VH-VL binders against RecQ-mediated genome instability protein 1 (rmi1). Designs and how they scored, part 1

Every score and structure here is a prediction.

Target 1, 235 residues: RecQ-mediated genome instability protein 1 (rmi1), of Schizosaccharomyces pombe (q10160)
Amino acid sequence: MNQTTTLSTELTELGVRVQNRWLQSLLDYLAKKHSTGANTTPQLVMQYLVASDIRESTTSEGAAPYIVSEQHNVRIENTMLLQIVRVREIGISIVNQLEYLNDLEELKKLKGQKVIRLVHDESGDEEQNDDDGLTEAQDAVQKGSELKKMCRLILEDSNGQRFWGLERKPIKGIQLSTKLGTKLLVKNVLVRRGVLMLDPNNTTILGGSIEEWDKDYFPKRLIEELKGELSKTKA
Unless a header shows other numbers, all headers, positions and changes below count from the first letter of the chain; antibody chains aren't numbered by Kabat.
ipSAE, averaged over its two directions, is called F for ESMFold2-Fast, E for ESMFold2 and O for OpenDDE. V2 adds 0.75 times the mean of E and O to 0.25 times the DockQ between the complexes of E and O.
[cut] marks letters that were taken out.
The coordinates of atoms that the task and the answers printed are left out; those that the model quotes come from them. Centres of patches stay.

## First folded at step 1 (VH-VL)

Design a1 (framework fv_recaticimab)
Fold by ESMFold2-Fast, scan of step 1:
Structure a1 (fold): chain C 235 residues (1-235), chain A 124 residues (1-124), chain B 112 residues (1-112)
Amino acid sequence: as target 1 above (235 residues)
Amino acid sequence: QVQLVQSGAEVKKPGASVKVSCKASGYTFTDYYMHWVRQAPGQGLEWMGYINPNSGGTKYHQNFKDRVTMTRDTSISTAYMELSRLRSDDTAVYYCARDLYDYVWGSYEAFDIWGQGTTVTVSS
Amino acid sequence: DIVMSQSPSSLSASVGDRVTITCKSSQSVLYSSNNKNYLAWYQQKPGKSPKLLIYWASTRESGVPDRFSGSGSGTDFTLTISSLQPEDFATYYCQQYYSTPTFGQGTKLEIK
């Protein structure tokens, strides 16, 4: 009985092709940390895989084919394992996004989200603020909801190839706060001008993140990146 | 016994390259990331980068990216750090140190085992 | 990079004293998702490599004497030696591993 071979086979059936050396390292790590003698399941391996960098943990067999901007109306039928490098909201102006994100950052600085002034007050219906027409951003922050219309992703495969993905239809779990390094399984996807056309039927969110990419990213570093992008659009 | 043993002291002229080795024993070499940290005489510790011995993947600090190369040979459980275009301010003790990468969080851990250090002197 | 600041830069003490060394990070090293502080303390004796004492801000490394303890969270951390022994005279460094690893400048503990 070769546990590494059995686990690799079972993970392949889930759409994940792990590096043999990575899997062996994980099994040795688990033995060292827990010393339980418990059998390692494919589900447990998946928990670690979704926290990994797929460039290190998976083989080229799950990678995307070479994708170029000249490809239009080309379908990739094979299942690809991808990780999210960046999320951008393209259905909402950068100015409105920055307003929302800055409001979130200020709320974070209030240490436990205790407001200095009671916005709700006794009457509730008349706010101290003179702002009569809240933007989508202001409204979302006040309600504790996130802005979402249409996300555009930078995706990366096991070979480090990066390409764009566009939400053709809303996919639950894809939004500005989606953790960097989140894993996706994408199958039967249409490519238009080098961009993967994503929808709930061709995209499965496995979850996870790459901690090194994601820590301190939302909303602090995202704000910095968006300010940079906004400045570049000024001719 | 877990141990990291580094190569001996080196004396180099400005513009030369130096390659320091770090041989691991007493544990599975590919389970731990190998980091390189240097310390100039009388100064603090400065992180240079790491190599994942399993994949060969590397990450270098921005200050060293254009001059450092980290490699490994899994058949002899040895990691290497090569620093090129040496300057007098590269005079330091160079350490290798291991890190048990936390696969759950995708993050570093503290450096629990260190090599004894390799003194590199750059003088004209 | 996250900047680590230690104080004092040097301290004179006698055997049996209680010693505290402080470390401040330029930004929080507490990761909210796992509630861990990515902070370690090292001891370095002249001519020797650093030795890990404390990791995750307060977890003592195996084989490290009970007199060593770490505390703090976020940006402010303390290393305490409860009853100083002769072998404890050394330089102490804090290190964050929340992002690209960085070290404090060190605190030299000298005999009085």
Scores: ipSAE 0.005, ipTM 0.507, lowest interface PAE 10.8, mean pLDDT 84

Design a10 (framework fv_recaticimab)
Fold by ESMFold2-Fast, scan of step 1:
Structure a10 (fold): chain C 235 residues (1-235), chain A 124 residues (1-124), chain B 112 residues (1-112)
Amino acid sequence: as target 1 above (235 residues)
Amino acid sequence: QVQLVQSGAEVKKPGASVKVSCKASGYTFSGYYMHWVRQAPGQGLEWMGYINPDTGGTKYHQNFKDRVTMTRDTSISTAYMELSRLRSDDTAVYYCARVDTAMVEYYYYGMDVWGQGTTVTVSS
Amino acid sequence: DIVMSQSPSSLSASVGDRVTITCKSSQSVLYSSNNKNFLAWYQQKPGKSPKLLIYWASTRESGVPDRFSGSGSGTDFTLTISSLQPEDFATYYCQQYYETPTFGQGTKLEIK
């Protein structure tokens, strides 16, 4: 139908080239869900796209060219749609990152235990110490913003090609806690030794995530990954 | 116990194809790239290519691009290397080897675990 | 391809000797962004598969004895065995993984 053609054209202007079958499936789903004949907008489609796996939802037209480590000072002029596989902070020692992340995990566990106890025992000890716990959580969150110096990314295109991206200038929304599967539009990017040189002028964050990748990742699985990397570095 | 077990020796005639298997155990199969390396009798090591078991994506050395196909079956944690249009100079021991990439996003490591090798003899 | 040149092609030594094998790459394998050399060393005994000894030019693989050490940067690398043991007689290969992987031609370490 002309609606799918119009939506596809508008999404392409935003840098996103969706698979027609994926779009048709989404439109069928939305029609059943709303039952009122509500008009589907490109922005509504984007909300679902950024939660999808671009290997399944988009065409190869938005994919990267073949990227290898021997490519140096090569510019990719076209716009690419990419999803984040991993984020690492390379400007701060792994030891310092682990200290912060372990503190976050312990605070999360402490809060979980308190919720469970309150649910199971309404007559528990009632103390006015909640303000202390909230203050410590706020301090930990503020430390998280301080753990942003320079991120390195593993990126994936619609064809499943993976390659590195390096944050050359701070990009708002890219940090250690950035959700796995977050979507980026990258255009006019310089490649140095197979690495995409990212900055705010060539990178647009669309947001989103892939639930399967991000589930229980931050900070638990990230801590496990960093411990493994640290052990290999010290050998 | 991390292990790669390869299929048995093959004897082929020139022009035939050979498909070597490499079964992984003791680790997360999709977490590591699988490389293929061959060694002709009395010669050194020659890299052929790799497969990413997670995506099925492959990279082949230019010398083999027209004749090699690498695949995997994640349900049985097995990688395959098929070489077609065999010549006598393809006589070699073919190895699969694991490369750690999933846990180390920053680095491409060395090949830390190798299969026992599959001898392929091409003769008339 | 980056060409890897090993020397010597063969070397005769006695148990207890200090042995040095050299490896040169036609191009730098130093990755400037992380200051790591994408170079590995392997040991291969007759009839056996290669065994990883060293990666990133100087990092020993888990379980590899400390008599094995790697050094160098950029284009020039060395593998040193500080006190040769009977089980060390083998062929040694260097390998770069900065671009498509390539191996040196190997150095056969033989008993004198």
Scores: ipSAE 0.000, ipTM 0.426, lowest interface PAE 16.1, mean pLDDT 82

Design a11 (framework fv_recaticimab; at its last look DockQ between E and O 0.54; V2 from the best seeds 0.00; counts 0 for: pae E 4.2 > 2)
Fold by OpenDDE, look of step 2:
Structure a11 (fold): chain C 235 residues (1-235), chain A 122 residues (1-122), chain B 112 residues (1-112)
Amino acid sequence: as target 1 above (235 residues)
Amino acid sequence: QVQLVQSGAEVKKPGASVKVSCKASGYTFTGYYMHWVRQAPGQGLEWMGYINPNSGGTKYHQNFKDRVTMTRDTSISTAYMELSRLRSDDTAVYYCARGLKYSSSFHLFDYWGQGTTVTVSS
Amino acid sequence: DIVMSQSPSSLSASVGDRVTITCKSSQSVLYSSNNQNYLAWYQQKPGKSPKLLIYWASTRESGVPDRFSGSGSGTDFTLTISSLQPEDFATYYCQQYYSTYTFGQGTKLEIK
């Protein structure tokens, strides 16, 4: 069996239907880089897959079988591979979100300054365990999770269909700071008025991102988008 | 071995169009993006755009958006770049370059064609 | 577009010399999520196509000699040739691939 076929089969068992062309390209790349093309594992492929655009890397078999926006009270039994295009928190006021995001941005600036100072002050004085800065960043990320109530997602399938997903219950890993292009496996999901009803039982986060989407998005571009939304609501 | 072989030199008049070909071999043509970069005589490198040979999707630099068309024929692993409404300042060597994707959505140009000289003269 | 500025535009050196070329970007090309600098270096010999030397600011392409090294982060980058060889006389270009694709103006390395 061709290595490509074997890997494709194994990935299918994991709920991912990879395009043969994409997989072959990856194998060619890996062969060039490590001369280890023969040792390519499904796990390694998955690492690249979650970093890819699923429109390019996966087949339509993992896409939504219907026009989701036109469906009401329909359950999609198929396992779908989806990627996150946008995340919105709808359980918290935009104002409160903006305050939170601004605070995060300030914290990042402070940390960046500290790291730069630490690199320059090679002068010998006392190892004050500034472990505090890493803890604050972790705390900020934790605070982000604490502020989470309900997220609405724009999701995209391998065919490029975009549709809404709504958290019915909090899903760990879905928050304002979630990377754009994060991959999800959604199975046996109920569609109501064109919206996927997402919960921990029907949604699995695979991870990853699309760098082109995610670069410089959080928090700066997100803040801009939220400000824009706020202005429209006041008009 | 990965190879990109481009079409031969072209001489065109102002206002004409030129179409340069780039034939790929030694790798899965549809698995990598194909970029086009030009270099005017004695000048630096200028990115023109890319095509995804798999989908046919293109992205052009704004400076060329209205004049450049990138296409591909997957059956013969060949990419094409057509530049219309040629000007004297379009005189350059035009390169195709394979866009290697590592973990990024952006590409490295790991293999280049030999270049195609396009001369625009009245 | 991110503007790439190289220094110097030209440099004369002898075989065995240590050579340093600098590249500055108008914006940071460091992606915080993966901590990678989206910067590459290319070598171009007269009448030849560019050749990839370094990517991610400091990673050597396969087949590139160890005498070539890249360093830097954010907006400031350096290509170093530790001991110049006769085959190293060429023009070198930095490139960002963080947002679209832009090249420096090039540095021509000539024999002294």
Scores: ipSAE 0.089, ipTM 0.684, lowest interface PAE 3.4, mean pLDDT 88
Fold by ESMFold2-Fast, scan of step 4:
Structure a11 (fold): chain C 235 residues (1-235), chain A 122 residues (1-122), chain B 112 residues (1-112)
Amino acid sequence: as target 1 above (235 residues)
Amino acid sequence: QVQLVQSGAEVKKPGASVKVSCKASGYTFTGYYMHWVRQAPGQGLEWMGYINPNSGGTKYHQNFKDRVTMTRDTSISTAYMELSRLRSDDTAVYYCARGLKYSSSFHLFDYWGQGTTVTVSS
Amino acid sequence: DIVMSQSPSSLSASVGDRVTITCKSSQSVLYSSNNQNYLAWYQQKPGKSPKLLIYWASTRESGVPDRFSGSGSGTDFTLTISSLQPEDFATYYCQQYYSTYTFGQGTKLEIK
């Protein structure tokens, strides 16, 4: 067995079916990047895969088929590899979400100003530290975020097919700030009216992102998207 | 032994179309994006777009979106860039360049074709 | 588009000189999630294709001599050649790959 066959078999056991072309190009890249004969492990391949677009890096070929459709109370026993296209909080009004996100944006600006000041302090240019107000602002913002109600997701598989996902029970790592393109393994999932019912028992977060989707998204572009959605509702 | 070999120089009249080819060898053609970059005489580099040879998916720069078409033929590991409704200011050297498709590295143009000179004159 | 501005447009120098080329982006090309600057430098000799010198603002491409170095973060970047050699006379381009791809207009390095 060559190295691509061995790695493909091991990754399939982890619920990931890689495209042979993608895996071959990754192995070519890794060999070129390193002059020595370093061993490529499934873990190293996964590091690159979670940063990829699964429409390009993975395949459903050879997997047991799954059918989502608009079925009511149907269970999909197969494991699905999905990437997050969008996250929305549906249990909190858009107005309240915008207040929270604008507060986060302002906090990030304040933190940036403090970083610049720390650089000056290290050079001996300025001698004051203003730590107290920043910590209290962070605590207030974080407490607001922790009270989120329910996320709804747009998920996408290796064929580009999109699915609605609903967080029926809190899943750590799923929130408005979750990076776009984050990879999920979903197994033994209940489908109600075409929506995947997600919970900690059927959802494993593999992590990662799609850089092109996620860069500059949170919170600036998310704020712009929500303002657009609010405007259409008011019109 | 990565090589990108482009088609020969072309002279076209205004309003015509030109189709430049880029034949890849020495690597898995479908594993890497193919970018197209042009350079007018004495000017800087201008990115035109890319094609993902695996999916056929393309992304074009706004300045070229209405006139450029990028395609590929995976059976012969060749990418194509067709520019239509040519103007005299389209006179340039057109390059294909390989891009890695991994999120942090696919933006790098690590191997370039030799360039194809396209002259648009009456 | 992110606009890339290089200075100077041309520079005259002698072999052995330290030369500095500056590149400025109209917005930050630093991606906070990986703490990387999406900035590359290319060398182009007359009649030849560009050659990648530096990526991620400061990482030297394999086979590029140690005299080439990149620095900077966010919007302001510098390419430095510490001891100029005859083969270094070329045009140098910076490129951002943070949001699509744009190049600076180039800096022509000429023999004095």
Scores: ipSAE 0.322, ipTM 0.684, lowest interface PAE 4.3, mean pLDDT 84
Fold by ESMFold2, look of step 2:
Structure a11 (fold): chain C 235 residues (1-235), chain A 122 residues (1-122), chain B 112 residues (1-112)
Amino acid sequence: as target 1 above (235 residues)
Amino acid sequence: QVQLVQSGAEVKKPGASVKVSCKASGYTFTGYYMHWVRQAPGQGLEWMGYINPNSGGTKYHQNFKDRVTMTRDTSISTAYMELSRLRSDDTAVYYCARGLKYSSSFHLFDYWGQGTTVTVSS
Amino acid sequence: DIVMSQSPSSLSASVGDRVTITCKSSQSVLYSSNNQNYLAWYQQKPGKSPKLLIYWASTRESGVPDRFSGSGSGTDFTLTISSLQPEDFATYYCQQYYSTYTFGQGTKLEIK
């Protein structure tokens, strides 16, 4: 009937349970930005929502229905709205991931000097692991592609519950460079030993980020986090 | 329209505490964060922290985290800032400011209270 | 904290003049994923609270005259008043909201 009720209903049909007080504050902002009201669409609201923290912008109706870590062999039939807290590549060694990230940073510095190379020069340590991941890192940097095999995610719902998600099949848009706070719609997902089993059929990437989490994260803070994880394997 | 009305001027001795109120009207109080910013005489502006009036959650600047407490009473749409262990260099005008939500983590200060002068003297 | 430095600290000008105030941040306030500069400008008249003028570095707040404009990106920003009016004599502050909230030290604009 009114604008907020209509928008909330339309957003619910898109799988999003918006918090009314958040929606009202957004409408106030949009009214001053556009100098016009009453023409806000659900698509425009979604653009701001994917840039929000869903703990503030959405209700628990879109959250996990129980404590996920305590579940095994259950299927969550409803649609959940989740945000990515962390991404980890688990199919490639940490050493090879560090090589990839450092090489990517060096390539960016070379482009800043208007120096473009078609081929990456030597960067490998011959004393490292003998698996093909070192060659994969060099190939990915040279081709400008993402280093990807299989990601594990830390996911968060509107209640702030955090749980693991594991890619059963690669999902395009999920890689080390995926922005922190990226929003996902996840439906009809199997939970095994407290982990959401993700694939392209049950996961829709809405995009977005959480600025405080994502700013200055990739690749520098990711490198530091991976170095910390590597040092723990040596203890 | 949006209005933030603060409590009156305070004169305090060193070591005392002061509690400044900020009554909001013209909008949904719990839908916006409330920030506190101070300004010493003849000087610039210093952000002190915020409160989320819906949850009561707070964030304080490191310079104040051991001495400041921000609270609210949603039944009367009022936010409070209490600063303890006052020193003479806490003499300033203290403002409340509404945080307009425009992104997930950062607010724009679109409406300000009139300011509350706090004077700390022996 | 990100340090915000304004220049000049004070400036004398006449009605009708074009004035320029600069603001430099100690680190970039540009968030590359949304391509926005988290930079605002405030006006404060004596005895009054600050008033928001500009946000996103160049977007005017509602009701702000078009003689006020903001520009710049990353670490270097400028507030320009194209034809100074009597009501524009005030102190101006830049403010970053990229990482918490910090203000420049202010630029006092006085009538000559």
Scores: ipSAE 0.372, ipTM 0.725, lowest interface PAE 4.2, mean pLDDT 86
ESMFold2-Fast, scan of step 1: ipSAE 0.249; ipTM 0.663
ESMFold2 (binder alone), look of step 2: mean pLDDT 92; pTM 0.938

Design a2 (framework fv_recaticimab)
Fold by ESMFold2-Fast, scan of step 1:
Structure a2 (fold): chain C 235 residues (1-235), chain A 124 residues (1-124), chain B 112 residues (1-112)
Amino acid sequence: as target 1 above (235 residues)
Amino acid sequence: QVQLVQSGAEVKKPGASVKVSCKASGYTFTGYYMHWVRQAPGQGLEWMGYINPDSGGTKYHQNFKDRVTMTRDTSISTAYMELSRLRSDDTAVYYCARGEYDFWSGYYDYFDYWGQGTTVTVSS
Amino acid sequence: DIVMSQSPSSLSASVGDRVTITCKSSQSVLYSSNNENYLAWYQQKPGKSPKLLIYWASTRESGVPDRFSGSGSGTDFTLTISSLQPEDFATYYCQQYYSLPTFGQGTKLEIK
């Protein structure tokens, strides 16, 4: 039996409908690089899929129907595979978000200095290793949780259709630091004014990213995007 | 074996259009993107765009976007590239090439098989 | 567009020589998720279509002689022919596929 057909069938049970060209290319890659080919599992395919662009890796059968702002109180019962284009926090002012993100950039700068100091201090005692650098990193993680109120997402389907998603209830893994290109399975979702109403019951996070989108994005490019949005608001 | 066979040489006047064909055999036509690359006499290779034969979706380089149209006919495994409003500097050999897909990059390919080329001469 | 620059534009060599052709990209073509360089090399003989030699910077295409090898990472790449044969006199092109495809301007390998 054709391995491509078997894998495609098993992946559809997981809510993922792959393009034949993408799957064939992956199997060829694995054969050339790993010499395994015949031992490829749906789980291994999923590891590569979550790093892909679903516009190229999946078929329109898992796509959203045409969603427009005129649609209000419409329910989409089918399961959709979507990827995250952008995350915005709409429950917290842009000014407060920028303060948090600038603090993260400063901590990143301090981590570089700490690595140099640790190399110098390796002959020293254990106490100096913990004097403040690690505590600052831990505090940054806690601040991320504290600043989350309500995220609004730009989502994209396999056909390249983009639309808004709004957290009705907090979803773990959705925050400003969520990687661009992260994959979601969404089912039985309510659409209000063209916006998908997301909650933990209708949204499953598969993970992953698209490296081209996410490279140098958080927090550097996000800061620049938010500064631009703030400028428009003031003018 | 994989083979890409292109249509014959064309001589056109400035302002005319040319349509080049590329017939694929030896593989599943819808499984690979078909790209078009041209080469002016004595010059290097210039990418023009691609077509996804499965969906019919296209992407064109901005230099050709307003003058090029790429299509395909899956029933005969043939891709087409039409270039309109021809100028003398469009004189070139036009190649179709099969994109060996990289699953990580999506739309972007290296080319494992090439057509033999179609010479298009634009002269008054 | 990512700009590809090749050097030299041409070189003369004799059968049996070791030949090195260089390719530089205006920005990195290293994809960090898989640690692969999205760079290919082609050979083109007069009046013929290009032929794929190498992809992912260093992987030889099936049927390509082992005297051809690719090396480099990020922005600087090299194609090496370890012992030049008569059929190797041709023009060589590098191509990136990290973004929309772009080619180097070519290196013409001529008989000395």
Scores: ipSAE 0.006, ipTM 0.515, lowest interface PAE 9.9, mean pLDDT 83

Design a3 (framework fv_recaticimab)
Fold by ESMFold2-Fast, scan of step 1:
Structure a3 (fold): chain C 235 residues (1-235), chain A 122 residues (1-122), chain B 112 residues (1-112)
Amino acid sequence: as target 1 above (235 residues)
Amino acid sequence: QVQLVQSGAEVKKPGASVKVSCKASGYTFTSYYMHWVRQAPGQGLEWMGYINPNSGDTKYHQNFKDRVTMTRDTSISTAYMELSRLRSDDTAVYYCAREGYYDSSGYYLDYWGQGTTVTVSS
Amino acid sequence: DIVMSQSPSSLSASVGDRVTITCKSSQSLLYSSNNKNYLAWYQQKPGKSPKLLIYWASTRESGVPDRFSGSGSGTDFTLTISSLQPEDFATYYCQQYYDTPTFGQGTKLEIK
């Protein structure tokens, strides 16, 4: 069997249809990196695919059909490979989200300056404010938890076609901190008024990111984007 | 069925530019690289370059790099090849050709357009 | 660029003949990681576009008659027509796609 044809067939069974030239370039790279003759598995190819831009690494033969807003109830039965362009939390106010993200950014800066572990406050000598008075954002930061109620996504297929995605039910791994360019497999998805209705049964998170998109995004650039959105709402 | 339909014959003067189109049908346009190959009268085949219709990325042969531009319009499944500063030795039939698909293909050209004759003369 | 050399440049044959066309590359077209030869063969009839016959040195394109076969590896490749038919009189080109694509100069099959 031909290695590239075998790998392409196996990846297609996983819902991923790679560009022949992209795959060959990867095999050339891997041969040089791991020495001549290193065996390449579908799993190894997937490690690189999830770090790629699917507009360049995958074919459009398995891409999503054109979705029109006027269609009220359409089911896309085939498996689609999509990448995350943006994540927004629509169940929490932008003001509360900014509060959480600013607190998280400050904590991240402290950790970067050799603050590896924080001593919890309750048994300290210094008196602290009653935790019952904290906002949801402040409470989440203190507990090391994520703010999550209902995420809305902008998703992109191999053709660059963009779709709205809405969490109908919570999907583990989808949250504001989800990396841009994260890959999803979406199967048997219901589309309502142009929006993909996502849930754990129809959505599989493959992971990954696009470094160029995600660099310095969370929380810094997300904060900037949300401030811009808040300003437009105020105007 | 897969078809590549090219624009009609062109007659140009030296120094002019020519833009040839190639309209694809019968397959997903963005899934296959599109190559351009020319053939001067009574001569062999000469590869000019390719375009990835999905990304818009191009690669040109060194001989054409300073004079050729390849583009595409995904909304009408059409690829374009523009050659500038034409010389008499650019007289040739210009072909668009599809690169094979990843599942059973390599980097060979499986479907060809009918060709566009470009004549450069004074 | 990889240089492709075809021989002969022209060949006269009769219907029913076994015809062999040779193609040589200036460097190996065999990629060790996938064990494939990046070599294709095309047929071109006068006034028509080229038609793919063989890819990966020996794989026959769908719809191409069994009498066409490709063989060889590395730098030496052969296209064979086992029993020449009237419609086979044409010019044949080899092409490498290991690096920047290059074609052989062509072999013209003529009626004897």
Scores: ipSAE 0.000, ipTM 0.411, lowest interface PAE 14.9, mean pLDDT 81

